# Ledger of designs, part 311: VHH binders against p49116

Target 1, 238 residues: p49116
Amino acid sequence: EGPLLSDTHVTFKLTMPSPMPEYLNVHYICESASRLLFLSMHWARSIPAFQALGQDCNTSLVRACWNELFTLGLAQCAQVMSLSTILAAIVNHLQNSIQEDKLSGDRIKQVMEHIWKLQEFCNSMAKLDIDGYEYAYLKAIVLFSPDHPGLTSTSQIEKFQEKAQMELQDYVQKTYSEDTYRLARILVRLPALRLMSSNITEELFFTGLIGNVSIDSIIPYILKMETAEYNGQITGAS
Key: E = the ipSAE of ESMFold2; O = the ipSAE of OpenDDE; V2 = 0.75 times the mean of E and O plus 0.25 times the DockQ between their complexes.

## First folded at step 17 (VHH)

Design K1 (framework vhh_7qbe_3; at its last look DockQ between E and O 0.91; V2 from the best seeds 0.82)
Fold by ESMFold2, look of step 17:
Structure K1 (fold): chain B 238 residues (1-238), chain A 119 residues (1-119)
Amino acid sequence: as target 1 above (238 residues)
Amino acid sequence: QLQLVESGGGLVQAGGSLRLSCTASGNDYAMGWFRQGPGKEREFVASISRSASYTYYADSVKGRFTISRDNAKNTLYLQMNSLKSEDTAVYYCAADQYGRYRAPNYDHWGKGTRVTVSS
């Protein structure tokens, strides 16, 4: 019945806010992260298999996996985002909060460990030189995860995930035929995504987003947006 | 728009060496070298991944050519040793926006630099 993804689903181009400030600030970080979030949601919603599952299932899937999709997006776009610079700026802000006695030491340790895990994940993906086609299939595998609690249509979701896995396998074997173990090296990176806390991701990247509401609560509205409105959010058009 | 400018071509005797450079306006690409000999179609020579962790070579140049890159300088290199008259060609720098070091087709191309190997 045709491929799960077409070439149109491989394009994933993030445009950063301009101009880049001399010193990064909360507004620049939040705008950059918002563009990535909207780009990721636009990508997911454009997939025919995702559309076929229906509106309620779509919302449930994205609520379950948005942080994993976002984290894959961070890894894919780490260079264009200057992610290491953003994370360093966040660490600096956290250290200032300690001096003002605004956060508990336990919370700061928790956040710093998350930052380290995120940086190590992104570095490991860069070292493997994961390509844009591979990222698209990895995102599809993460999106069509049938093991989240409360999902309907679990059997259909599992079939879509298996199709994404098969297409990734075929792609890697065809494109990188000289590297027998490339698929295995790529797939063993996926469990690290489950170590990423959506709560901490919101704190790190989405401070100031629409009155500090959770990403979970706005997902139905993001998925219903018209294409022109999506493009405005991705590019930051006023 | 990504800009690719090759340099380092010239005339060299068979058995000699030559180093090609390609200056790019960015480095977030998988890159490669292609060549087009007289009366021939453009053919693949070598490619390298974004991080330089992976390289791939055409059989005709394995052991004689080495591809490398310096991402701090946005520069791709091709070291060509033990040159043969059959290596005479215009050499093109190319880049793939999807990061495939084994791309079947490349998105960006330089204008080329001519290499002539005399017998």
Scores: ipSAE 0.703, ipTM 0.875, lowest interface PAE 0.9, mean pLDDT 88
Fold by OpenDDE, look of step 17:
Structure K1 (fold): chain B 238 residues (1-238), chain A 119 residues (1-119)
Amino acid sequence: as target 1 above (238 residues)
Amino acid sequence: QLQLVESGGGLVQAGGSLRLSCTASGNDYAMGWFRQGPGKEREFVASISRSASYTYYADSVKGRFTISRDNAKNTLYLQMNSLKSEDTAVYYCAADQYGRYRAPNYDHWGKGTRVTVSS
């Protein structure tokens, strides 16, 4: 069999809404996040192995790991997104909610901890200087995780994950041969993704745009969306 | 499109020092220095990751050259100490779009700056 990923899967270019407002409002943040989400899901869809699992299994996989994929996307696109600025804006918006006594103390703590974890993860990835190939393989490893509940074809999913891991290993050994422990340093970052709440991520990045609609519920529609339609929406929204 | 502009080249005596700069129109790239001496092929000199967490040097320059960067200024540097006649070359700044400080091929190149080391 051929490789799991090709060079076409390495390119991951996020187009931000234009123009950037002087003040990062909820709409801009949500739009930016939505574009990243769509890009991440369509990236997954472009993988032949993903297609081979069938629509039902595909949807289940994305539902299970969309938060992790999204987070990896945030890390990868942190510079172009000005992620630190976005997160600061989110915190400022939360402060307003706090002043209005809309959130319990416990909830505030949970949300702030989540933001901290997200920032820490992205900073750690930046410090590791993860490249585009490594991100592609890491996303594949996360995508083809067989340990989520309710999945079908778990044996095949596991096989694809192993393939992603092997290709990553080969790539790192070839590209960074002088750094013997680079692969290990990269892989040990993955558990941090599992500690992040998808619900809180959804609230922080998407509530202002989609309202009461869950990411879970729109995933099937995003996966069915034509790439041309997606690109048209991006250009139209700019 | 990323633009790279080298500066700092010139004439220097053997044993002397020189500092090269490369101004980039962006800072989200792994970057490196290459050189091409008279009658020689272009060769790798040094590279640095986006965050500057990682650096790599050719054996021929290790211990004498230091690569660094200032992302706030979008500038790459090469401090060259203990220069030798064999270091005479046109030095090129390069960048990789995928962020690989050990990229097999770099996508973006400057026009180069000439360094001449006299005996």
Scores: ipSAE 0.874, ipTM 0.942, lowest interface PAE 0.5, mean pLDDT 93
ESMFold2 (binder alone), look of step 17: mean pLDDT 85; pTM 0.870

Design K2 (framework vhh_7qbe_3; at its last look DockQ between E and O 0.91; V2 from the best seeds 0.79)
Fold by ESMFold2, look of step 17:
Structure K2 (fold): chain B 238 residues (1-238), chain A 119 residues (1-119)
Amino acid sequence: as target 1 above (238 residues)
Amino acid sequence: QLQLVESGGGLVQAGGSLRLSCTASGKDYAMGWFRQGPGKEREFVASISRSESYTYYADSVKGRFTISRDNAKNTLYLQMNSLKSEDTAVYYCAADQYGRYRAPNYDYWGKGTRVTVSS
């Protein structure tokens, strides 16, 4: 009945493993990505509307959208993460892998297309200067997507998404009143998130953390963690 | 905490020009300039987005003042031309941690630099 998000949901502070090594390695990339994933899951779990949907619905929603939330997090934190440097290191690794004949040309093309789409998305969000409030509402719109298969309570999820859309609209119109088209320019970027492959995201960012398991399979366990354990995972203090 | 240090204030004759600088101890902020004249409330002057794609100006300074930034040097600028006596104020650099170039409230503030415009 009140606002969907409060000021606690706008704060999104990622702390990186420090310092960045001279030569990037799988452990640094995986630790950085893990901190972002757990920060994103903690964010979603803290929303009263999300809590109201119940455990099974929550798990289904996050399984469906975690990659989109993660990708929004990458865009929001791209500078603090030095994401362009991380992606360049990954590209160099992939080029070495094809010279060593470790991956098929089709797989390399698929992964490189994904990296290009991710870079384009993050650059477009930076050029629009998407702010922390806008990111919070965009994440909520993505989280409360009623069109994922297998969901229960889709009517309630739809109402929450509409509320997030309304709050974003009101925020943009109030804050950026001189820019009549800002809302439209922001919303046009969202469909690109559905084109991001969760499998490729796992390969790029999570191979060192979870080995051979998918993020999808561990979502129920992540959502059941105590808040203190979340904070340890976000800071890497496990 | 982010530290903001203004410089470049001074005495200038009406019709003259002055350039203010603000050095930030960190990156990734939307930034702006405010001013406070004698016996007046602090007022907005200009702001610029993190990417420099967006700027916004108070009506009283449009066409006379130009905000810019050099992200490589973590420095914000305010070029003030065609100065008037009513531009006399302490000028403050401000930064918003959420990246809003139209922030209603700024999180970090400098101590200010004084600009005096003589007629």
Scores: ipSAE 0.643, ipTM 0.853, lowest interface PAE 1.3, mean pLDDT 87
Fold by OpenDDE, look of step 17:
Structure K2 (fold): chain B 238 residues (1-238), chain A 119 residues (1-119)
Amino acid sequence: as target 1 above (238 residues)
Amino acid sequence: QLQLVESGGGLVQAGGSLRLSCTASGKDYAMGWFRQGPGKEREFVASISRSESYTYYADSVKGRFTISRDNAKNTLYLQMNSLKSEDTAVYYCAADQYGRYRAPNYDYWGKGTRVTVSS
């Protein structure tokens, strides 16, 4: 069998909404996040192994790990997105809600901790100087996780995850041969993704745009969306 | 397309010092220095990661050369101390679009700046 990923899977270019507003409003943030989400989903869709699992299984996988994929995407695209500025804007918007007594103290704490975790994760990835190849393999490892409840074809999923891990190992050994612990250093960051709430991520990045519609419910539609339709959706929403 | 412009080359006596600069038209690249001496193949000199967390040096320049960068100025530097005649070369700045400070094939290159070390 050929490699799990090819060079075409390494490219991950996010196009931001244009023009950038002087004030980052909820709409701009949601649009930016939506573009990243679509890019992440279509990236997954472009992997032959993902297609080989069948529509039901691969949809279930994305539903299970979309938050982790999205978070890795945030880290990878942090510079292009000006993620620190976006997160600061989100906090500012949240402060308005706090002043209006719309949130309990416990909820405020929970949301702020989540934002902190996101920022910390992205900062840690930046400090590690994770490259495009490593991000691609990390996303594949996260995508092909067999330990989510309700999945079918778990043996096949596990096989793909192992393949991703092996390819990453080979890549790191070849590219960064002087740093014998780089692989371990990278992999130990993955557990942080599982500590992040998909619900809070959804509220922070998507509620202003999709309303009461869940990311879970729209994933099947995103996965079936054609490239031309995807581009139209991106431009139409801006 | 990323543009790289080297500067700082010149004539220096053996044992002397020189500082090279490379200005990049874009941000968020892993960058490195290469050199090509007379009648020699281009060789790796040093590289630095985007966040400056990682640096790598060729054995021939370890302890004498220091690579650094100023991301605010989009500028790469190479401080060269204790220069030797064998350091005479055209020095090239390079950048990798995937952020690999140990890129096997850099995809952006400057035109180079000449360094001549006299005995």
Scores: ipSAE 0.860, ipTM 0.937, lowest interface PAE 0.5, mean pLDDT 92
ESMFold2 (binder alone), look of step 17: mean pLDDT 84; pTM 0.863

Design K3 (framework vhh_7qbe_3; at its last look DockQ between E and O 0.75; V2 from the best seeds 0.71)
Fold by OpenDDE, look of step 17:
Structure K3 (fold): chain B 238 residues (1-238), chain A 119 residues (1-119)
Amino acid sequence: as target 1 above (238 residues)
Amino acid sequence: QLQLVESGGGLVQAGGSLRLSCTASGMDYAMGWFRQGPGKEREFVASISRSESYTYYADSVKGRFTISRDNAKNTLYLQMNSLKSEDTAVYYCAADQYGRYRAPNYDYWGKGTRVTVSS
């Protein structure tokens, strides 16, 4: 069998909406997030092993891990997105809701903690200077996680995850041979992804654009979207 | 496409110091210095990660050279101390688009700046 990932899977280029507004409004944030989500989903779709699982299984996988993939995407694209500025804008928008007493104290705390976790995760990844290859393998490891409830073909999924892990190990050993513990430092960041709420992520990044529609419900449509249609969405939204 | 422009090269006496600069059109890259001496192949000198968390040096320059960067100024630096005749070379700035401070192949290169160390 060939490698799980190829060089084509390393490229992960996010195109931001243009022009950037002086004030980051909810629409711009949601559009940016949507582009990242689409890019992440189509990245997954481009992996032969993902295709080999079949439509039902691979859709279930994405539904289970979209928040983690999205978060890794945020970290990877933090610079081009100006993520810190986006998060600050989100907080500012939330302040309006707080002033209007639309949120309970507990909910405010929960949302702010989530934003903190996102920022902390992305900062930690930046400090580790995770490269494009490592991000690709980390996303693959997250994608092919067999421990989500309701999955079929768990043996195959586990096999693919192991393959991703092995390829990452080989890559790190080859590229960063002087840093014996780099692999461990990278992998130990993955549990942080599981502590993040997909519901809160959805509310922060997507509610202003998709309304009451859940990310879960649109994932099958995103996965079936043609590349040309995807590109049209990217160019049409700018 | 990233543009890299080296400067700071010149003639220096053995034991002297020199500071090279590389101006980049963007800094979202892992960056490094290479050099090519007379009749020699291009060789790695030093590299630095995007966030400056990691630096790497060739054994021949460890303890004498320091790589650093100022992202706000879009500039990469190489401080060279205790220079030796064998350090004579054209020095090149390079960048990796994938953020690998230990990249096997860098994607972008400057035109180089000449450093000559006299005995």
Scores: ipSAE 0.872, ipTM 0.942, lowest interface PAE 0.5, mean pLDDT 93
Fold by ESMFold2, look of step 17:
Structure K3 (fold): chain B 238 residues (1-238), chain A 119 residues (1-119)
Amino acid sequence: as target 1 above (238 residues)
Amino acid sequence: QLQLVESGGGLVQAGGSLRLSCTASGMDYAMGWFRQGPGKEREFVASISRSESYTYYADSVKGRFTISRDNAKNTLYLQMNSLKSEDTAVYYCAADQYGRYRAPNYDYWGKGTRVTVSS
């Protein structure tokens, strides 16, 4: 059937809101994160294998994996986003919320641990020099995961995941031929994504966009958007 | 547009050394050096991953040239030792936007710096 991903699925260019404020604020962080989310959903929707699974299956898959895709996007775009600066601003905001007694100490501990895990994941991916082709295949492996509860067509999803794994293997062996263990080192990073909390990601990055609604609940609407509307959300244009 | 500016070229005697520098407006790229000798096609010299973990060299320069980078200073280097007359060329800095240290093609190019090796 040909390759799972074409060269058009490797391009993943995030543009940041302009101008960058001297001090980061919730609006800038939320807009930056929203652009990444919509870029990630647009990427997933553009894959022929994803389209072949049908709308209900698409919604179920993205609901199950959006946080993993988003986290891979954060790692891939960490430099262009100045992610370390964004996370530092979030930590400062959380510390102010403690001083004002706006959040429980237990919740804030959970959020700080999540931020540490996110930083550790992004650093590990940077140390491995994960390239754009590898990120595309890793995202596909994450997207086509058959083991999420409630999925239909799991046999077909598994076949697509296996194809993504095979294409990643072929790419790594050809491009990094002198490094026999690179594929294993890359794949061992993926389980950490399952430990990331969707609820905490929403609190960290999407408070201004979502307010009191979860991203899980808006996934069907995001996936049904017209391409022109996606492009507006990705670039902030209207 | 990524800006790449080479420097450090010049005239050197055979057996000598030069270090080329490439100042970049950003370093979130896999990068490489290419060269074009008189009357010849542009050819690959060396490449390096974003974190320096992976390097790759053309057979003609292995053991003599060393590619390196200083991401804090936005600078790519090529240390050229044991220079030969056939190393005479214009040397170009290049960057791959996808981070492939062995890319078939590069997206951004500098204007080049001339290296002349006399005997």
Scores: ipSAE 0.533, ipTM 0.814, lowest interface PAE 1.9, mean pLDDT 88
ESMFold2 (binder alone), look of step 17: mean pLDDT 86; pTM 0.876

Design K4 (framework vhh_7qbe_3; at its last look DockQ between E and O 0.95; V2 from the best seeds 0.83)
Fold by ESMFold2, look of step 17:
Structure K4 (fold): chain B 238 residues (1-238), chain A 119 residues (1-119)
Amino acid sequence: as target 1 above (238 residues)
Amino acid sequence: QLQLVESGGGLVQAGGSLRLSCTASGNDYAMGWFRQGPGKEREFVASVSRSSSYTYYADSVKGRFTISRDNAKNTLYLQMNSLKSEDTAVYYCAADQYGRYRAPNYDHWGKGTRVTVSS
């Protein structure tokens, strides 16, 4: 069997909605986040190992890990997204909600702590200068996690994760041979992804969705979309 | 498409200093300098990561050259001190779209700037 990922899985180009508004608003943030989500799902679906697991297993895996993939995508695309500016706009909206007495103080505290943890994660990834190949393997490690409850085919999922880990190790040793501890420094960042709340991610980035649609409920439809329609959603050309 | 334009080349005496610049149309890339001497193949000189947290130098220039970048100005620099006649070359700015400061192949190249070191 060949490598888990090919060069086509390394390219991860996010395009932002145009034009960027003078004041960031919910619709711009939600469209930007939606493009990243579709790009991430298209990436996952294009992997032959993922395809081999079958549609029900695919849906279960993505439901379990979409927030971790999305968070890795935020870190990878933080500069092109101007993520710091987006998070600042969200904080400003939260402060307005406090002034209008529309949200619980405990909820706002939880959301602010989540924003802080997200900023720290993205900053740590930027300081490590994680490259596009490393991001691709990290996303694969996160995607093929066998320890989520309710999964079938966990033995095969574990083998794919081990293959992603091995390929990351080989890549880092070959490319950054002078940096003996790079792999370890990269891998210690992954546990922080499990601390990110999918509920709060939806609140921060997806509040503009029609109705109170959860990402969990739309994942089966996203995974079944045709490639041409995916590309339209990723670029906003549909 | 990323555009790279080098400047700052010229004639300098051995032992002297020179500072090369490369202006880019973006900064979300790992970047580096390469050089090609007369009758030689292009060789790696130095590279820097997107955040500047990591730099790497060819042994022949280590301790004499310093790579840096200013992402607010989209500019890459090479400070060249203690120049030797062997440093005579056309110097090229290069960038890797995947952010690898140790990339085996670079995706984008400038047209180069000439450095001549006289004895």
Scores: ipSAE 0.723, ipTM 0.886, lowest interface PAE 0.9, mean pLDDT 88
Fold by OpenDDE, look of step 17:
Structure K4 (fold): chain B 238 residues (1-238), chain A 119 residues (1-119)
Amino acid sequence: as target 1 above (238 residues)
Amino acid sequence: QLQLVESGGGLVQAGGSLRLSCTASGNDYAMGWFRQGPGKEREFVASVSRSSSYTYYADSVKGRFTISRDNAKNTLYLQMNSLKSEDTAVYYCAADQYGRYRAPNYDHWGKGTRVTVSS
């Protein structure tokens, strides 16, 4: 069999809404996040192995790991997104909610901890200087995780994950031969993704745009969306 | 499209020092220095990752050259000490779009700056 990923899967270019407002409002943040989400899901869809699992299994996989994929996307696109500025804006918006006594103390703590974890993860990835190939393989490893509940074809999913891991290993050994422990340093970052709440991520990045609609519920529609439609929406929204 | 502009080249005596600069129109790239001496092929000199966490040097320059970058200024540097006649070359700044400080091929190149080391 051929490789799991090709060079076409390495390219991951996020187009931000234009123009950038002087003040990062909820709409801009949500739009930016939505574009990243769509890009991440369509990236997954472009993988032949993903297609081979069938629509039902595909949807289940994305539902299970969309938060992790999204987070990896945030890390990868942190520079173009000005992620630190976005997160600061989110915190400022939360402060307003706090002043209005809309959130419990416990909830505030949970949300702030989540933001901290997200920032820490992205900073750690930046410090590791993860490249585009490594991100592609890491996303594949996360995508083809067989340990989520309710999945079908778990044996095949596991096989694809192993393939992603092996290709990553080969790539790192070839590209960074002088750094013997680079692969290990990269892989040990993955558990941090599992500690992040998808619900809180959804609230922080998407509530202002989609309202009461869950990411879970729109995933099937995003996966069925034509790439041309997606690109048209990006250009139209700018 | 990323633009790279080298500066700082010139004439220097053997044993002397020189600092090269490369101004980039962006900073989200792994970057490196290459050189091409008279009658020689272009060769790798040094590279640095986006965050500067990682650097790599050719054996021929290790211990004498230092690569660094200032992302706030979008500038790459090459501090060259203990220069030798064999260091005479046109030095090129390069960048990799995938962020690989050990990229097999770099996508973006400057026009180069000439360094001449006299005996």
Scores: ipSAE 0.866, ipTM 0.943, lowest interface PAE 0.5, mean pLDDT 93
ESMFold2 (binder alone), look of step 17: mean pLDDT 85; pTM 0.875

Design L1 (framework vhh_7n9e_1; at its last look DockQ between E and O 0.94; V2 from the best seeds 0.88)
Fold by ESMFold2, look of step 17:
Structure L1 (fold): chain B 238 residues (1-238), chain A 120 residues (1-120)
Amino acid sequence: as target 1 above (238 residues)
Amino acid sequence: DVQLVESGGGLVQAGGSLRLSCAASGFTFSNYGMYWGRQAPGKGREWVSGISWSGGYTNYAKSVKGRFTISRDNAKNTLYLQMNNLKPEDTALYYCARPGYGKHPDSDYWGQGTQVTVSS
């Protein structure tokens, strides 16, 4: 009962490692991305509807959509993160890998295409001037996707997704009453998220921190982790 | 507590101009789109204009398009409405608003309003 989200869920404040180094390195990029991933997972955890589905369903949903949530987070926080600078540093690193013959030509093509799609997605969201309320509801729509195989309670998940869609519609119609197309323009951006490869996202943003483990294997630990424990683990613990 | 305080209303002759301000507090102003509404004597509230969080997108009721300009300054937590070529039909109590959670505008956050009166 009541709204799916509240003002506490609209708040999405990412803090960056400080200071930004003169020469960006893999550790700064990995720490920045890890902060966004933690923020995104804990944002999902804070939603009462998500909590009501139970721990096993929570883990399954986040495993299925973490890359979409992360990508929405990149778009939302692109200025704070200086994302264009980070992506430029990654491209330079790829050029060094070509010089050292570390990656196949096919892999490099895949990674460059992914970077271009990510840049295009972030630019399209900026052109629409998506706000914090709209981002929160877009994240909820991708989080409560009933389409994934193996989910239990798919009828309940679908009802939560429909509620997110309706509440986003209400917001857009109240704020921009003379624009009958804004909701449609926003929603047609969501399919682009399915173009983003989880494997390539891990390589671009997480290889230096996570090593050879996949993000979907650590999701139960991230969902369990308290903010104070995370800060100790990232800022001061091994 | 969400607070919205309008100012800048007054009495003006037809064809004149006014600039309304709305001071916002109690929430992160840049997380939300904002809008202006108005209520003429004996009538319900009418949506006037909306603006996106950065000001990059604006939208206007047909009755005011071309005459009114909405803007915002996120550093000052302030929403503005520049009203030019005012008509007697623009006479109303003007409210700034932040959208709330719910279907109807009654669930939104409104200021107390500032009176605009346009004489013929």
Scores: ipSAE 0.800, ipTM 0.930, lowest interface PAE 0.8, mean pLDDT 88
Fold by OpenDDE, look of step 17:
Formats: structure tokens, C-alpha cells, sequence
Structure L1 (fold): chain B 238 residues (1-238), chain A 120 residues (1-120)
């Protein structure tokens, strides 16, 4: 009964496509997002508790929470990604593609609000000065969520989530002993992840690369991908 | 292997100042919050101060607040503790720590510590 995570899981290093284009085009954005997605899923796969749930259950978990994991990844890698610049580029591309006659005002509003929520979430996380350890456990808490429909082994998933929460609590208490509310300030950010649409995220970050293929449909393949294949994809896609 | 090496301790008169340093190696320093602790003779370990990964957030024990300042240089993998207006009750072995995994304090990584002695 060792800890849920280790130093290996605290490490979360995203490699951006190289070279960076003069203009952040849709391809660069999609490639960057794809690398983050793959990194996030590979991270999840590396957790012993995740492996213990079995292939069917862990696939279902990732399908349910990939958007939340991806968003936490955006927040964590915001500086390396130049996320503000990417989001500005996305907005610019949307503005250029928006035909007032084809896109409803309501849809435009929804997309813009989603972008705003993403930016706000990432800014809020930066303000809290979340470190790699805390991000790792936040991702674990999100990953091992028993609340999603259709999950098996919900009791075990709940136990893993509780373990993640307790270990995070211990970390915060050890590091910031006189700040009794830090854990609460961190955890209260998680509900914002549930308000974000996975469909809109997919449209903004992945449509230019995967076309009509859904993230949901490729998750099983990513999870089965060998580490060597993953590394090859990161180096080859540059 | 995780290594922490404290330095900067010594004998100082009440009201004096010391600056402690902690050199970290064997892990990605910027991935972790760090903290200082101390152990006085015959007493248990006491938390002194904590700092976030970037140094943008700091926290202090009530007994040292306003007198001690924790800081870090991630480029140098070094943690610092500036101690001003030292008091005899501050006499202790000071250690820097990286949190480990688990509830037990022994799961954390500590250095050998540096002795601070404040004379009246």
C-alpha cells in the first residue's frame, strides 16, 4: 500500500513542435494540442492504480475525463505552450472563418465563452502557484472520478480518488502548515473543469488535424500505444 | 538520489542575523514546494516556513513571522532562509525539506541540517 504517485508521475514535460512558425497556424496548434493529449494519456497509463483497474475500465475513465485532464495540462504547460498566444490565434482564426450568415450568434457566444473559461481557469491556477506535485494529484483526483456514468469498479475508483485527495492534503499541510485553506482553494477550482464542453475543446484544438474523428474514438488506440511509438510520434511530428 | 545540503548556520548574538542556504540535487527542483524546519534540543521537529515552486507564495510559523524570509533560486537549485532579529528560542538544528509521499513526516527528504545557536 504505497503512495498513489511517485516522482515519475510528478514530471510532466511537454515538447512543443519545432520550429515554431512565424504565424501560429491551425496545424501548429493542433499538433501542440495532440502532443499534450498524448502526454496526458501516457501519464495516466503510467499510474499503477490506473493499470490495476483493467483495460476496459481505465479506457472508460479516460473517455469520461480527457477534457478535464487536457485542460489541467493546458494550465500546467501554459508557459511552455505560450497558451495566451495560442488562444489569441484561435480567436483570430475563428473570427476569420466566422460567416455571420452561417454561424448563429448563440454558437459564437458559446465558443467565445469557452475560450474565456479556459483562459480564466489557467490564470486562476497560475495565481495559486500550483506546482508539479499538486498538478499530478489534481489530475489523479480528476482521473479517478467515480461519478461518470457507465463505469465499473466504482468502489475501487473512489478509493483511489480518496487516496489522491489525502496525499495531496498531506503534501499541502507539510509544505504550508500555517495556510489551512490552501487545499480548499485548490480543490474549489476543479468544478470549473466540469463546466467546459469537450465538444468545443475538440473543435478548437483538434478539428484541423483529426477532421471528423472524435477524441473519444482514438483514446483506446492512444492508451495501447507503446512508449516507443509515443516518443516517435513526438519527434516525428515536428 | 535526492540530496539536500544545508549551510550558513553558526553562533550569533540575540538580535543578530543569519542566512541559511540549501543546495538541492537529484530531482527537478521547480516541481516542488519546499519548506524549512527546525529541531531544538529535547524538542520535536517544528515547521518554520514554506515556499511555492516559483517563490511567489510564502508561509511562516507565527513564531518567526516578520523576522524570517524564505526564498529560492530555481536556476541554482537553492533554497534560502534569511533570519533577522534572532532570539535564544530560535536555537535549533535547521533543515530544508522536500515533501515526499505519504502522511508520515519521515517520507520527506531532509538534509543533515545546519546548527543555529543564538546567545543571550
Amino acid sequence: as target 1 above (238 residues)
Amino acid sequence: DVQLVESGGGLVQAGGSLRLSCAASGFTFSNYGMYWGRQAPGKGREWVSGISWSGGYTNYAKSVKGRFTISRDNAKNTLYLQMNNLKPEDTALYYCARPGYGKHPDSDYWGQGTQVTVSS
Scores: ipSAE 0.921, ipTM 0.972, lowest interface PAE 0.4, mean pLDDT 93
ESMFold2 (binder alone), look of step 17: mean pLDDT 89; pTM 0.891

